# Designs tried in a protein design chat: VHH binders against Putative asparagine synthetase [glutamine-hydrolyzing] 2. Part 4

Target 1, 228 residues: Putative asparagine synthetase [glutamine-hydrolyzing] 2, of Methanocaldococcus jannaschii (q58456r2to229)
Amino acid sequence: CGINGIIRFGKEVIKEEINKMNKAIKHRGPDDEGIFIYNFKNYSIGLGHVRLAILDLSEKGHQPMGYNVDEDKIIYRDDELDRADIIIVYNGEIYNYLELKEKFNLETETGTDTEVILKLYNKLGFDCVKEFNGMWAFCIFDKKKGLIFCSRDRLGVKPFYYYWDGNEFIFSSELKGILAVKEINKKENINKDAVELYFALGFIPSPYSIYKNTFKLEARQNLIFDLD
Below, E stands for the ipSAE of ESMFold2; O stands for the ipSAE of OpenDDE; V2 stands for 0.75 times the mean of E and O plus 0.25 times the DockQ between their complexes.

## First folded at step 1 (VHH)

Design f09 (framework vhh_8fcz_2)
Fold by ESMFold2-Fast, scan of step 1:
Structure f09 (fold): chain B 228 residues (1-228), chain A 119 residues (1-119)
Amino acid sequence: as target 1 above (228 residues)
Amino acid sequence: QVQLVESGGGLVQPGGSLRLSCAASGFTFDDYGMNWVRQPPGKGLEWVSGISYSGGSTTYADSVEGRFTIIRDNDKKMVYLQMTSLKTEDTAVYYCARGPDYLWEFDPEGQGTQVTVSS
């Protein structure tokens, strides 16, 4: 699977920006794709997902996926996502999700680990990641609290790259997802410090990338954006 | 029930212009981006252009960029596609589509409007 997103303070995020990002990483998930756009007075959000089906193309595995807390309902259709209180794009596998379902007495309707993540986030907040055994990269938009929560697994198995310039946060499973909407690969935008580190060390250490303002989310790292 | 009614198509010679219209009803028009998609004879659906809910942002397929302009009027619940420098390759039935509908199980609402570019 692959994940994409833009959080912007100012101009609207338009669906076609997320569509371009999804197309750039379609090889990660050719079986399904989804887009969520939300525009508010102080911020604009777009989330995208491309899905690789394991056994079937069940619509219940579709992402972005939302949770409406008051109705206790999972939303897995793009045009209904505005009804959700918590929305996720997720690439990974939580091996112990059935054990977590039992431990926390969760009632689920989709049979997915994605739903378990949403419901445990609702119950435990950021501490939900302490319960997970698996590999993951995700972004959660919590509309009720007005925040973005991004997380990467403890071993850094699933990729997460992001661009941040103080006004616009763009993330993707691959750098080429970011490049689809932001021309960071111009000569003047090369991170000379990262290039110098490559010559000195033989690799570019996390969290840096070859481009300015562009980073790799470290293993075990969480990012939290307060949108208020 | 979502209803989208396209109009404005016709026969035009290469290099000509047409303006397509789409009248929307049955949903909160101001909450959704709108798109134009087309289906050439014997081919699948092709996305053409999109416009944000406010009209503040537009985007276009590479094949039409610089030749087509998408516009919306939220008060009238209308979306338009201004087409210039038409090519024979633009021959298709054109449909408008709400929000992300064009990316999923898109069954065109209404019958669309036929554009034929021929000498």
Scores: ipSAE 0.000, ipTM 0.100, lowest interface PAE 21.0, mean pLDDT 79

Design h01 (framework vhh_8h5u_2)
Fold by ESMFold2-Fast, scan of step 1:
Formats: sequence, C-alpha cells, structure tokens
Structure h01 (fold): chain B 228 residues (1-228), chain A 119 residues (1-119)
Amino acid sequence: as target 1 above (228 residues)
Amino acid sequence: EVQVVESGGGLVQPGGSLRLSCAASGFTFSYSSYAMGWYRQAPGNQHERVAIITSGGSTNYPDSVKGRFTISRDNAKNTGYLQMNSLKSEDTAVYYCAAEYDLGWFDYWGQGTQVTVSS
C-alpha cells in the first residue's frame, strides 16, 4: 500500500493533484485506489491511497476510510466520505488489532485493523499509538477537532516523506509522490547541506533529503497539525 | 527487491559475546550503496538504534553500547555484522538490521533476531 496527501492553506487542493500522486506510486498498491477532498474556510485537504490487497480484497478494506462517530459507522466509499468525522490513509499492519478490539470493547463492521485504528484514535486520541504492535505509516484527519495526526511506527518499517514550506504540507510513501505535484527537484531547490552530508557520510540521514523543505518522518515520530 | 535477514541471535550469559549477521539480497544490491544500522527493541521499551555504518565506513554508537558493540560490513559478501561484547541483561532484546538506500530514498528492515542475556 501507499499513502498520499496535501494539506494547503490558501489555494484549494484539486482531485487531479491527488490522482497524479496515486499514479506515481501505483506500484505500491495496484489492487485499489481512493481519493478524499475537503475544503473548509482556511484550509484544503486531499488524501490518497493505493492498496495492495494481500489479505483481503473486499471493498471494506478500501481507503481513505472514514468514521462517523455519532452514527458509529465506517465509511469506505469515496463519494460518502463527506459524512465522516475522522478520515485515515494508512499503510501497515497492526498485529494485535483483535486483542485491542477486545481490550477496548470495540464493535467493528469491516474486520480491518484500519477500523480499529480509527476507533482507538476516537477513544484515546494520540495515545492510541502506544497500544499498537505492528508496522505503520498513517495520516488521520480529525474534522471535528480540526487537526492532522501523522505517525510512523517504532522501527521505521513503513516509509513517510513530507514537504513543508509554511503554506502546504505534502506527504507520500515515496518522494516520487511529492514530485508528482511539487517540483522539489529544481536546481534552486537542492539542499546543499544534505549533499555535503551525503559526501561525508555516504547517505543522507533522517530527517533530511536532498531537496529543500523535504524530509523523511523519523521512526517513532508523530506530527500534529492544528488547523485552527 | 532488496531484503535483509538477521541471524546469530541466541542465549548467552552475562559478560559473554554474540555476533549478529545481516545478509542482504536483491539482484542489483550491494552494501557499498547503502548505510546499514542495527536497532533493538525489548518488551515494554521503545526501540533504539545501537549502531550505524555508512557506505563510506563511518560508524556511530549511543553511549549505552559504545566500547562494547562494533558494527562492520563486508561488501563483497553483501553482509553486515554487529559484534556484541561484555553483554549485560539490559541488552536482551529483538535486534533488527536496516539498509538505507543511497540518498535516503528507501529503507529496508529485517524481521529481527532474539538476543537473550541470562544465566
């Protein structure tokens, strides 16, 4: 699987932009893809997902996936995501999700670990990641609270790259996903300090990349954006 | 595709030694193009990096293992190593190796190997 997203302050995110990102990383997940677009007063959000359905080919595993808290209902169809309070794009596997379902008395309708993540986030907030045993990279948009929550697993197994310039936050499982919508590879955008690190160390250490304003989310790291 | 597999874990008494191996596979892969790191996670604890070696051979260690652990690589055999000496019960953990592709664009993690330090 692969994940993509744009959070922008000012210019609207367009579905075509997320389509380009999904196409750029389709090799990660050729079995399914989805897109969510949301526009509000001060911000615009696009989320994308490409799915590799090794364990489950059902539509109930489709992402972006939403949760409507008042109705206690999971939304896994793109055209219905406007009804969700919390929306996720997720690449990973939570090994103990059935144990967490029992421990926290969760009722589930999809049978997926994705749903368990959504419902535990609703119940525990950011502390939900302390309960997870697995590998993950995800982005949660909490529409009711007006925030973005991104997380990468403890060992850094699942990749997460992002661009941030003060006006837009763009993330992807691969740098080529960001490149599909932002020309970070122009000559003027080369991070000379990162190039120096590469020559000194033989690699560019996290969180840096060769491009300015572009970073790799570190293992065990969370990012939280307050949109208000 | 690039894949890394750990081996060499086991049970050892305090003060003993173990050598972990990290074998990489992939038709166009060479350790000379990757940095390699060793990480560990004990039950109830967050994971931590215990060693890293760059494609150029530079190494780094946290204070908790510095002087006791040594990371090395054999590019011809496509294998990395972690030599662990003067082992303590606190070193008990699952050990993972990771290969970071050139320029930090990709990383690959192994499945882990258990190290237990106990009498």
Scores: ipSAE 0.000, ipTM 0.144, lowest interface PAE 14.0, mean pLDDT 79

Design h02 (framework vhh_8h5u_2)
Fold by ESMFold2-Fast, scan of step 1:
Order: sequence, then C-alpha cells, then structure tokens
Structure h02 (fold): chain B 228 residues (1-228), chain A 119 residues (1-119)
Amino acid sequence: as target 1 above (228 residues)
Amino acid sequence: EVQVVESGGGLVQPGGSLRLSCAASGFTFDYSDYAMGWYRQAPGNQHERVAIIYSGGSTNYPDSVKGRFTISRDNAKNTGYLQMNSLKSEDTAVYYCARDLYEWGFDYWGQGTQVTVSS
C-alpha cells in the first residue's frame, strides 16, 4: 500500500493533485485507489491511498477510511467521507489487532486492523500507538479536534516522507509522490549536508533526504499539526 | 486547543542572564510520557535543541550551553522555564518551547521569543 497527503494553509487542495500523487506510487498498490478532499476556512486537506489487497479483497478495506463517532459507523466510500469525524490513510499491518479488539471491547464492522486503529485513536487519542504491535505509517485527520496526527512504527519498517515549508505539509510513502506535486528536485534545492553524508557514509541517514525542507519521518516518531 | 506561549526574551549584554517561560494550554506537562524541550533558531538554520526535561525530571543539554542553561518545569502551574546564564553573542536566536513525547517524538511548537545578546 501507499499513502499520500497535502495539508495546506491558504490555497485549496484539488483532487487532481492527490490523483497525481497516487499515480506516482501506484506500483505500491495497484488493486485499489482512494481520495479524500476537505476544505475549511483556514486549511485544506487532501488524502490519498493506493492499496495492495493481500489480506482483505473486499471493498471494506478501502482507504481513505473514516469513522463517524456518533453513529459508530465506518465509512469506506470516498463520496461519503465528508460524514466522518476521523479519517485515516494507513500503510501497514497491526499484528495484535484482534487482541486489541477484545481488550478494549471494540465492535467492528469491516474486520480490518484499519478500523481498530480508528476506534482506538477515538478512545485513547495519541496513546493508541503504544498498544500497537506491528509495522505502520499513517496519517489521521481528526476533523472534530482540527488536527493531523502522523505516526511511523517503532522499527521504521513502513516509509514516510514529508515536505514542510511553513505553509504546506506534503507527505508520501515515496519521495516521488511528493515530486508529483512539488518541484523539490531543482539543483538549488539539493540538501548539501545530506549529499555530504551520502559520500561519507554510503547512504543518507534518517531523517534527511536529498532535498531541502524534505525529511523522512523517523522510526517511532509522531507528528501532530494543530490546524488553524 | 493545544498551545504553548513563550515569554521572557529581550536584549541583554554579554555575560548577562535571562529567564524564559513557556505556558501551556490544552495539555499538561504533568503527563508522565511527555518531555518538554527548548529549541533555538538563528536565521538560516534548523532548530537546535538546547535543553530537554523528561517526565521523570532528568535533563540533557548540548555542550554549547551545558553549565550555563538550566531547564525546569512547574507542573502545578503548567509552565516550563529556561534559565540562561553567562550569555554569549552566539546565543542570539529565537527560542521555542515544545512538548515532545521522548519515546515517540511528537511535537507542539510555540510561537517563539527573541533573545538578542549584544553590547
């Protein structure tokens, strides 16, 4: 699977931008694709997902996936996501999701670990990640609280790259997802420190990337953006 | 609404002292899994961490400020502090406080307070 998103303060995110990002990383998930766009007074959000259907071949595994707290319902159709209070794009596998379902007495309708993440986030907030045993990279948009919560697993198994310039936050499972919507690849935008580290070490260590303002989310790291 | 607000910056002579304050709202510093840190940024640079205090009270400082800066917090007042002594011109920067979950690394950053060390 692969995840993509743009959180922008100012000009609205349009569906075509997220579509370009999904197309750039389609090799990660050719089986399904989804897009969510949300525009509010002070911010605009686009979330994208490409799915490789290894464990769940049903439409109930579709992402972006939303949760409507008052109705206790999962929303997995793009054109209905505006009804959700919490929306996620997620790449990973939570090995203990069935144990967590039992431990926290969760009622589920999709049978997915994605739903368990959404419902535990609703119950525990950011502390939900302390309960997870698995590999993950995700972005949660909490519409009720007006925040973005991004997380990467303890060992850094699932990739997460992001761009931040003070006005827009763009993330993707691969740098080429960001490149599809942001011209970070100009010569003047090369991170000379990262290039020097590559020559010294033979690789670019996390959190650096070859481009300025562009980073890899580190193992165990979370990012929280308070919107407005 | 989660917010941190820094205060206490200003102009000070080399060798002088300043005490910065960080007031938190929408969360508490008393949460056992949160660390509180002070960071600074001079023009053109990324943020540099100058102090951190973990939930258990242990602290850490880079060599550039160790022995001169002291971080503390008052959980009852939900406020963090940075005591800066023996200030040098190279300490001139905007200072930010941040909440950091030391194991997971999530951050809420404040607006910053300017510290200028000049004769």
Scores: ipSAE 0.000, ipTM 0.098, lowest interface PAE 19.1, mean pLDDT 78

Design h03 (framework vhh_8h5u_2)
Fold by ESMFold2-Fast, scan of step 1:
Structure h03 (fold): chain B 228 residues (1-228), chain A 119 residues (1-119)
Amino acid sequence: as target 1 above (228 residues)
Amino acid sequence: EVQVVESGGGLVQPGGSLRLSCAASGSIFSDLSYAMGWYRQAPGNQHERVAIISSGGSTNYPDSVKGRFTISRDNAKNTGYLQMNSLKSEDTAVYYCAAGLDYWEYDYWGQGTQVTVSS
């Protein structure tokens, strides 16, 4: 799987931008793809996902996936995501999701670990990640609370890159996803310090990347945006 | 069309020398700063880094080839080179050239060129 998103203040995200990001990382998940666009007073959000079927071979594993808290219903169709209170794009595998389902008395309808993440986030908030054993990178949009919650697993197994310039936050499982919508690959935008670190160390340490204003979310790190 | 093409591989005796070339073509390599690297794959192993070079000429080598191999580049021609001296039978492998902006993930790889060191 692969995840993509744009959170922009003041200017609308259009579906075509997320579509370009999904196409750029299609090799991560050729089985399915989805897009969610949401425009509100002061912000615009686009979320994208490309899926490699692992735990659920049905359409119920489709992402972006939403949860309507009042109806206790999972929404896995793009054209119905407006009804969701909490929406996720997720790349990973939570090994203990069945144990968590039992421990927290969760009733689920999709059979996916994605649904367990949504329902545990609703129940525990940000602390839900303390319960997970697995590998993950995700972005949750909590529409009722007006916030974005991004998380990467404890060992940094699943990739999560982001661009932040004070006006828009763009994330992707791969740098090429960000490149599809933001020309960060101009010569003047290359992070010379990161390049020199690679030659000195043989790798680029988190949180850096070769492009300016572009970072890798660190292992164990959570990132929270307040959208008001 | 973007391409990375290796040349110069072949059969050489132990203690001999060989020079590999890597030609990168496509407007991206003229418009952007990029790094080049050489990697090799011997039977049964994952790709091993042999040498890397930045656009500014900074280089890095593993201990297995340090002092024997030298990477260089000609930015005007978008061509990288690997000069291999004092070759050993352990250097036998398919050698791949990579060029890219992301040191975590090289965007462009060649098809590989065989280097065989034997008598």
Scores: ipSAE 0.000, ipTM 0.196, lowest interface PAE 12.2, mean pLDDT 80

Design h04 (framework vhh_8h5u_2; at its last look DockQ between E and O 0.46; V2 from the best seeds 0.00; counts 0 for: pae E 13.8 > 2, unsure alone 57.3 < 65)
Fold by ESMFold2-Fast, scan of step 1:
Structure h04 (fold): chain B 228 residues (1-228), chain A 120 residues (1-120)
Amino acid sequence: as target 1 above (228 residues)
Amino acid sequence: EVQVVESGGGLVQPGGSLRLSCAASGFTFSDWSYAMGWYRQAPGNQHERVAIITSGGSTNYPDSVKGRFTISRDNAKNTGYLQMNSLKSEDTAVYYCAKDYYDSLFEDYWGQGTQVTVSS
């Protein structure tokens, strides 16, 4: 699987931008694709997902996935996501999701670990990640609280890159996803310090990437954007 | 399918030269999301990085080949190269082309390799 998103203050995010991001990382998930767009007074959000189905291509595994708290209902159709209070794009596997379902007495309808993440976030907030055993990278949009919550697993197994310039936050499983909507690959945008680190260490250490204003979310790290 | 195909290996005498080629399909070497490198493996050894080139053209070489090997890229042909001069018997190995994602020493999209033998 692969995840993509744009959070922008001012100018609207359009579906075509997220579509370009999904296309750029389609090799991560050729079996399914989803897009969510949300426009509000002072911010605009787009979320994208490409899915690799291992066993069955079930509709119930579709992402972006939403949760309507009042109705206790999971939403896995793009055209119905406006009804969700909490929306996620997620790449990973939570090995202990069935144990968490039992431990926290969760009622689930999809049989997915994605639903367990949504419901446990609703119950525990940011501390939900302390309960997870697995590999993950995700972005949650909490519509009622007006915030974005991003998380990467403890070992940094699943990739998460982001661009931030003070007005626009763009994230993707691969730098290619960001590049599809932002020309970060111009020579003047090269992070020369990161290139020096690459030659010295054999890799660019987190949080840096080869491009200015573009970073890796570190292992164990959470990132929270307050949209108000 | 994302693929690389190495070519240009062969048998050469000490002091000779070879040029290896790496043809890519399904992705572009000019993509700044990764560097392109050449790696080699001799029998009994692990893979070692021989040359690396970033999409901006910056290069790096280990001391063992510095001044003798030159890595380059032709973006129009989507092909990478390794020019090997003043070859020594210790350069005998299978040579591989790979992507390097900047975030670890682990490489992706290894090709089948091309054998280089330096012998009298």
Scores: ipSAE 0.006, ipTM 0.317, lowest interface PAE 9.9, mean pLDDT 83
Fold by ESMFold2, look of step 2:
Structure h04 (fold): chain B 228 residues (1-228), chain A 120 residues (1-120)
Amino acid sequence: as target 1 above (228 residues)
Amino acid sequence: EVQVVESGGGLVQPGGSLRLSCAASGFTFSDWSYAMGWYRQAPGNQHERVAIITSGGSTNYPDSVKGRFTISRDNAKNTGYLQMNSLKSEDTAVYYCAKDYYDSLFEDYWGQGTQVTVSS
């Protein structure tokens, strides 16, 4: 599976941009893909997901996935996501999700760990990640609170790259996703300090990447972006 | 699929020269997402990195080969090269090229390699 997203101020995100990002990382999830676009006065959000499905008929694992809190309903169809209060794109596996269902007495309808993340986020806020045992990279858009909540598992197993220049935040499971909508793969954008680290260590350590204004979200790190 | 094929090895006398080639398929050297490196492995030893070239063209070498080995690439042919001069018996090894994602602790792709033997 793979995740993509764009948060932009002053200019709208269009569906075609997220489609390009999904295509760039399609190898991670050839079986299914989804797109969510949300435009508001001062910001615009696009989220994308590509999925490797175990069974072709299982639509309940489709992402982006939404949760309507008042109706206690999971939304997993792209054209219905405007009714969700909380929307997630997620790549990972929460090994203890069944234990968490029992511990918090969660009523679930999809059988997915994705749903458990959404409902525990609603119940516990950012602290929900303290309960998770697994591998993950996700981005949650919380409409009511006007925020973006990104998280990566404690070991950093699932990838999360992002670009931030003060005007837009672009993230993807792979740098190729970012490159699909932002032309940064040029000599002038090479991070000189990252090259020195690469020569000294044999790799570029997090949070740095080969390009300026691009980073890896660190293991066990959360990123909260206030849209107000 | 992503593959590399090494060639240009052989038997050479001490002080001689060889030019190794790395033919890539499934990726291009113009992709700024990764570096290309040359590595070698002698019997009983771990792999060692003997040359690296970044997407931006910067190169680096360990002291053991600095000044004797030169890494380069030809984007039009999608081929990397290792020019090896002033060869020593200690340079005897199987030589591999590999794509390096900069952020990986391990190189993910290894070809079959090409044998270089320096002996009188």
Scores: ipSAE 0.013, ipTM 0.519, lowest interface PAE 7.9, mean pLDDT 84
Fold by OpenDDE, look of step 5:
Structure h04 (fold): chain B 228 residues (1-228), chain A 120 residues (1-120)
Amino acid sequence: as target 1 above (228 residues)
Amino acid sequence: EVQVVESGGGLVQPGGSLRLSCAASGFTFSDWSYAMGWYRQAPGNQHERVAIITSGGSTNYPDSVKGRFTISRDNAKNTGYLQMNSLKSEDTAVYYCAKDYYDSLFEDYWGQGTQVTVSS
């Protein structure tokens, strides 16, 4: 699976941009894809997901996944995500999702760990990640609160790249997802320090990437953006 | 469609030389979004990067091949090369050419590889 997203101020995100990102990382999940676009007065958001269906291709595993809190309903269809209060794109596996369901008395309809993430976030907020055992990278759009919540697992197993320049936040499971919509692959945008580290270590350590303004979310880290 | 074809492998004696070629289509090695790398995998071993060259021309080699291997590219031909000199038995492996995104290696970024066997 792979996740993509764009949060931008002053310019609307279009579906084609998310399509490009999904296409760029399609190899991570060739079986299904989803797109969510939301335009607000001062910001625009796009979320994308590509899915690797190991067990089934049912709609219950489709992402982005939405949660309507008032109705206590999970929203599967992209064209109905406007009804959701919380929307997530998620890559990973929460090993203890069943235990969490019991611990917090969560009623679920999909049987997925994704739903447990959504509902536990609704219940515990950002602290929900403290309950998770597993590997994950996800982005949650909380429509009601007007915020973005991104998280990466404690060991950094699932990748999370992001670009931030003060005006737009672009994230992807892979760097090429970002490059699909942001033309930063230029010599002048190369992070020379990162290059040096790469040659010294054989890899670019977090939080750096090869490009300026482009980073890897560190293990165990969260990103919170207040959009209002 | 992205495609990589490695060639130039073969059987050589210790101390011999080989020049591997990597013909790429559907993308260009001059793209700054990634570097070009050569990797090898011996039976029972993990993939090992043996050479890398950035779009800017910077190169790097592990100590195991440093001084013996040289990576280069021809942008006009969209082809990468690996000159291997002073070959050793431990250099025996399947060699792959791939896009390198610096901190991630993906199998779909290289071809079928070319076999290099160093034996007396």
Scores: ipSAE 0.026, ipTM 0.370, lowest interface PAE 5.4, mean pLDDT 90
ESMFold2 (binder alone), look of step 2: mean pLDDT 75; pTM 0.768
OpenDDE, look of step 2: ipSAE 0.005; ipTM 0.235
ESMFold2, look of step 5: ipSAE 0.000; ipTM 0.212
ESMFold2 (binder alone), look of step 5: mean pLDDT 75; pTM 0.767

Design h05 (framework vhh_8h5u_2)
Fold by ESMFold2-Fast, scan of step 1:
Structure h05 (fold): chain B 228 residues (1-228), chain A 120 residues (1-120)
Amino acid sequence: as target 1 above (228 residues)
Amino acid sequence: EVQVVESGGGLVQPGGSLRLSCAASGFTFSESYYAMGWYRQAPGNQHERVAIIYSGGDTNYPDSVKGRFTISRDNAKNTGYLQMNSLKSEDTAVYYCATGYDFLSEYDYWGQGTQVTVSS
């Protein structure tokens, strides 16, 4: 699978931007694609997902996935996502999701670990990640509380890159997803310190990437943006 | 605008040789600090790396192809190569050229792939 998103203050995010990001990383998930766009007073959000259906061929695994708390319903159709209170894009596997379902007495309708993440976030907030055994990278938009919650697993197995310039936050499973919507002149915007590290080490260490204002989310790291 | 295109695939008998080419456009290897790698994927499998050449010219290979495959790059032609010798039926796969800064199979640019079939 692969995840993409743009959170922007001021100018609206349009569906075509997220579509370009999904196309750039389609090799991660050719079996399904999803897009969510939300515009509010002073911010605009786009979330994208590309899915590789390994074991579950059902539409119930579709992302972005939403949860409507009052109705206790999962929403997995893009055109219905504005009814959700909490929306996620997620790449990973939570190995103990069935144990967590039992431990917290969760009623589920999709049979997915994605739903367990949404429902545990609703019950436990950010501390839900302390319960997970697995590999993950995700972004949760909590519409009711007006915040973004991003998380990467303890060993940094699933990739998460982001761009931040003080006005827009752009994330993707791959750097090329960000580059699909953020025009960067590679000659002018190279992070020369990262290039020197590459020559010295043979790789660019986290949290750096080759371009200025772009970073890798570190293993075990969470990012929280208050949108209101 | 930025693109890599593979060529040189085909059908070959066991023990034979093929040379794959990866032509780059929209950027140059000399200006971009890119690494270039070759990956392959057989039906039902994930991509596996078979060769990499770093921007400084150093190379690396997995044991399965070491001594049989050689990766190289010609900066003047802006083209990378994979010389494949002593081919085995297990080498049958679609071969992809990938370039960029992340050599852990998450490169910036991937080609469409070229089929290599090793059979009698």
Scores: ipSAE 0.000, ipTM 0.106, lowest interface PAE 17.6, mean pLDDT 79

Design h06 (framework vhh_8h5u_2)
Fold by ESMFold2-Fast, scan of step 1:
Order: structure tokens, then sequence, then C-alpha cells
Structure h06 (fold): chain B 228 residues (1-228), chain A 120 residues (1-120)
């Protein structure tokens, strides 16, 4: 799978932008694709997902996936996501999700680990990641609280890159996802310090990338973005 | 699982040219997190880097090949290239392609090598 998103203060995010990002990383997930757009008075959000259907071949594995807390209902169709209170795009595998379902007495309807993540986030907040055994990169939009919660697994197995310039936060499983909507690769935007480290060390240490304002979310790291 | 495969090696005379290709593939592999490097080894010598290119296109070469060799990459095709011009007998070696991870949590992937021989 692969994940994409734009959170912007000012100009609205349009579906075409997320579609371009999804196309750029389609090789990660050729089996399914989803897009969510949300506009509010102070911000605009787009989330995208491309899915590789290895374990769940049903439509119930579709992402972005939403959770409506009052109705206790999972939403896995793009045109119904406006009803959700919490929306996720997720790339990974939570090995102990059935154990967590039992431990926290979760009733589930999709049979997916994605649903368990949504429902545990609702119960435990950010601390839900302390319960997970697996590999993951995800972005959760909590519509009622007005925040973005991003997380990467403890070993940094699943990739998560982001761009932040003070006005828009753009994330993707791959740098080319960000490049589809932002020209971060112009010569003047090269992080010369990172290039020098690469030539000296043979790799670029996290959280840096070769481009200015562009970072890799570190292993075990959470990012919380307040939308107010 | 992940494979890096070189091609384009062969026999050329001094002053000649060769273009080496390097294709990286794997079910979920993307070259975007990797620099591409070319290394060579002549019999009895340690491996040396002759070219490297970052995702964004920044390049580096040792003085021995600077101006004669040009590295390039096609990120959409997960492919890298080494254009070798004005070849000398001392360029004779096995040439290896590497996809080198930008972060310590990524593996480096190496090809099996392709022979370049410069001789009359």
Amino acid sequence: as target 1 above (228 residues)
Amino acid sequence: EVQVVESGGGLVQPGGSLRLSCAASGFTFSLDDYAMGWYRQAPGNQHERVAIITYGGSTNYPDSVKGRFTISRDNAKNTGYLQMNSLKSEDTAVYYCAAEGYWSDLYDYWGQGTQVTVSS
C-alpha cells in the first residue's frame, strides 16, 4: 500500500492534486485507490491511498477509512466519508490486532487491522500506538478535535515523508508522491548539508532528506498537527 | 527478492565508449529512497566508487574518471546508467551497480557485476 495527503491553510486542496499523488505511487498498490477531500473555514485536507490487496480482497479494506463514533459504524466508501469523525490512511500490518480486539472488547465489522487502529485511537488517543506490534505508517484526521496524528512504526519499516513550509503539510510514502504536487527538487531547494553527509557517510541520517523543508518521519516518531 | 542487474559490458578498444545500464526491481521496490552508484574492481584491487547520483540528480566522481564518465538515472523506470567515454586500459574492471539506501534502516542492493575490458 501507499498513503498520501495534503493539509493546507489557505487555498483549497482539490481532488486532482491527490489523484496525481496516488498515480505517482500506484506501483505500491495497484488493486484499489481512494481519495477524501475536506474543506473547513481554517484549513483544507486531502487524503489518498493506494492499496495492494494481499490479505483482504473485499471492499471493506478500502481506504481512506472512516469511523462514525456515535453510530459505531465504519465508512469505507469515499462518497460517504463526510459522515466520519475520524479518518485514516494507513500502510502496514498490525500483527496483534485480533489480540487487541479481544483485550479492549472491540466490536468490529470489517475484519481489518485498519478498523482496530481507528477504534483504539478513539478509546486511547495517541497512546494507542503503544499497544501495536507490527509495521505501520499512518495519518489520522480527527475531525471533531481538529487535529492530524501521524505515526511511524518502532523500527521504521514503513516509509513516511513529509514537506512542511508553515502553510502546507504534504506527506507521502515516497518522495515522488510529494514531487507530484510540489517542486521540492529544484536546484535551490537542495539541502546541501544532507548531500555532504551522504557523500561522507553513504546515507542521509533521519529525519533529513536531500531537499529543504522535506523530512522523513523517524522510527517510533509521532507527529501531531493542531489545525487551529 | 530485490534484484539489481547490470548490462552493457564488453570489449572495446582504447578511446572507445560503452554505456552500462542498471535495472532495479522487486515487487514493492522503489528507487526513490536510494542513491545509485557505480563501483569497479580490477583483479587484486579493492573496490572503488566511480560515480554516484542522488535521487535529485546530484553527482560525484573521482578525478580518475571525471569528464569521461557520466552517471544518470530514470526514477520512473528504476534504472541507472553509466556512460563511459575515452576509455583507457586502466578502466578494465568488473563494474558493479549499487542501489544505496539513504537511511540506515534501508538495505543496500548490489548487482553481480559486468565485465568491461579495454584492449586492442
Scores: ipSAE 0.000, ipTM 0.223, lowest interface PAE 14.1, mean pLDDT 83

Design h07 (framework vhh_8h5u_2)
Fold by ESMFold2-Fast, scan of step 1:
Parts: C-alpha cells; sequence; structure tokens
Structure h07 (fold): chain B 228 residues (1-228), chain A 121 residues (1-121)
C-alpha cells in the first residue's frame, strides 16, 4: 500500500492533486484507490491511498477509512467520509491487533487492523502507538479536534516523506509522490547545507534530504499538526 | 519479483569484525526511492533496529552500536552492507535486511531469512 496527503492553509486542495499523487505511487497498491477532500474555513485537506489487496479483496479494507464516534460506525466509501470524525490513511500491518481488540474491549465490524488503529486512537489518543507491535506509516485527521497525527513505526520499516514550507504540508510513502504535485528543480532546490554536511560527515544527517524543505519522518517519530 | 537476501554472518570472537551483505533483486536502490535498514533479533527478544540508511543518504544508529557499526549501500551493485567492528557477546542475533516488498505472503515490507551472527569466546 501507499499513502498521500496535502494539508494547505488558505487555499483549497483539489481532487486532481491527490489523484496525481496516487498515480505516481500506484506500483505500491494497484488493487484499490481512494481519495478524501475536506475544506473548512482556513484549511484544506486531501488524503489519498493506494492498496495492495493480498488477502482481503473486500471493500471493508478500502482507505481512506473513517470512524463516526457517536454512531460507532466505520465508513469505507469515499463519498460518505464527510460523516466521519476521525479519518486515516495507513500503510502497514499491526501484528497484535486481535490482542489489542481483546485487551481494550473493542467491538469491530470490518475485521481489519485499520479499524483497530482508529478505535484505539479514539480511546488513547497519541499514546495508542505505544500499544502497537508491527510496521506502519499513517496519517490520521481528527476532524473534531482539528489536528493531523502522523506516525512511523519503531523500526522505520514503512516509509514516510513530507514537505513543509510554512503554508502546506505534503506527505507521501515515496518522494516521487510529493514531486507529482510540488515541482522541485534539482539544481535550484538542492539543500546545499545537507550537501556540505555530506562532505563533512560522509552522510546527510536525519531528518534532512537532498532537497530543501523535504524531510523523512524518523523511525518511532510522530508529527502533530494543530489546524486551529 | 522483489527480494532481499542476507549473507556474511558467522562465528567470531569478541572484538572481531564481520561485514553483512544484503543483495536486492527485482528492484534498484535509489537515494530517493527506498530506505534500507538492518534489524536484529536475539532469542526471546523483539526485533530492534541497529542501522538505517535513509533515501537521502543520512544514517542513524542506536547507542548500543553507535561507533561500531556502519551501514552503506552500493547502488551500482544493488547491494546494502553492515560493517560490524568491535563485536560483543550482546551482538549475538539473527540479522535482517529490510525493504518494502510486494510479497503474496501478506507482508508489504519484506525481511529476508536473516543471517546468524554469533559472538563467543
Amino acid sequence: as target 1 above (228 residues)
Amino acid sequence: EVQVVESGGGLVQPGGSLRLSCAASGFTFSDYSYDMGWYRQAPGNQHERVAIIYSGGSTNYPDSVKGRFTISRDNAKNTGYLQMNSLKSEDTAVYYCARELYDYSGLFDYWGQGTQVTVSS
């Protein structure tokens, strides 16, 4: 699977932008694709997902996936996601999701680890990641709290890249996903400081990449964006 | 099909050195496309990361191996490496190379079979 997203302040994200990102990383998940767009006052959000369906070919594994807390209902149809309170795009596998379902007395309807992540986030907030045993990269949009929560697994197995310039946050499982909507001129936008550090140290130190304003989320690292 | 295969493990005495290799097939390493990491698991323990090289070329190590282990990759040979110096008995484990894989076993990031490293006096 692969994940994509744009969070932009003061300008609307267009569905076509997320579609371009999904196309750029389609090799990660050719079996299914989803898009969510949300516009609210001073911010705009687009989330995208491409899915590789090895065992579960049902629509219940579709992403972006939402959770409506008051109704205790999972939403896995793009055209119904506006009714969700919490929405996720996720690439990974939580090995202990059945144990977590039992430990926290979760009732589930999809049989997916994705649903367990959503419901455990609702119960524990950011601390939910301390319970996970697995591989993951995800972005959660918590509409009720007005925040974005991004996380990468403790071993750094699942990739997560992002761009941040003070006005828009763009993320993707692959750098090429960001490049599909943010043109970076290699000569003009090389991070010269990172190149100098490479010559001094023999490597580019984390979290930097060779391009300006583009970073990789570290293993075990979380990002929290307050939208209000 | 995408695959990684580890090699280079073995038995060494404390203070010795080993170089592990991770051969990739079905894909090509790129500084902007893939991360490569080395992970280890000793009997009874969970997996732990001992080295990572990010798409941009930066590296990271936990304090337990910092200064002793060095991760690298050779894109022309499509191979990753872990140079392990000043080995300790605590480094005894199966070492895995990890990269994202489209494996029909249900794993989206594949770890190879691993290579055993035993440090014994």
Scores: ipSAE 0.000, ipTM 0.125, lowest interface PAE 17.1, mean pLDDT 76

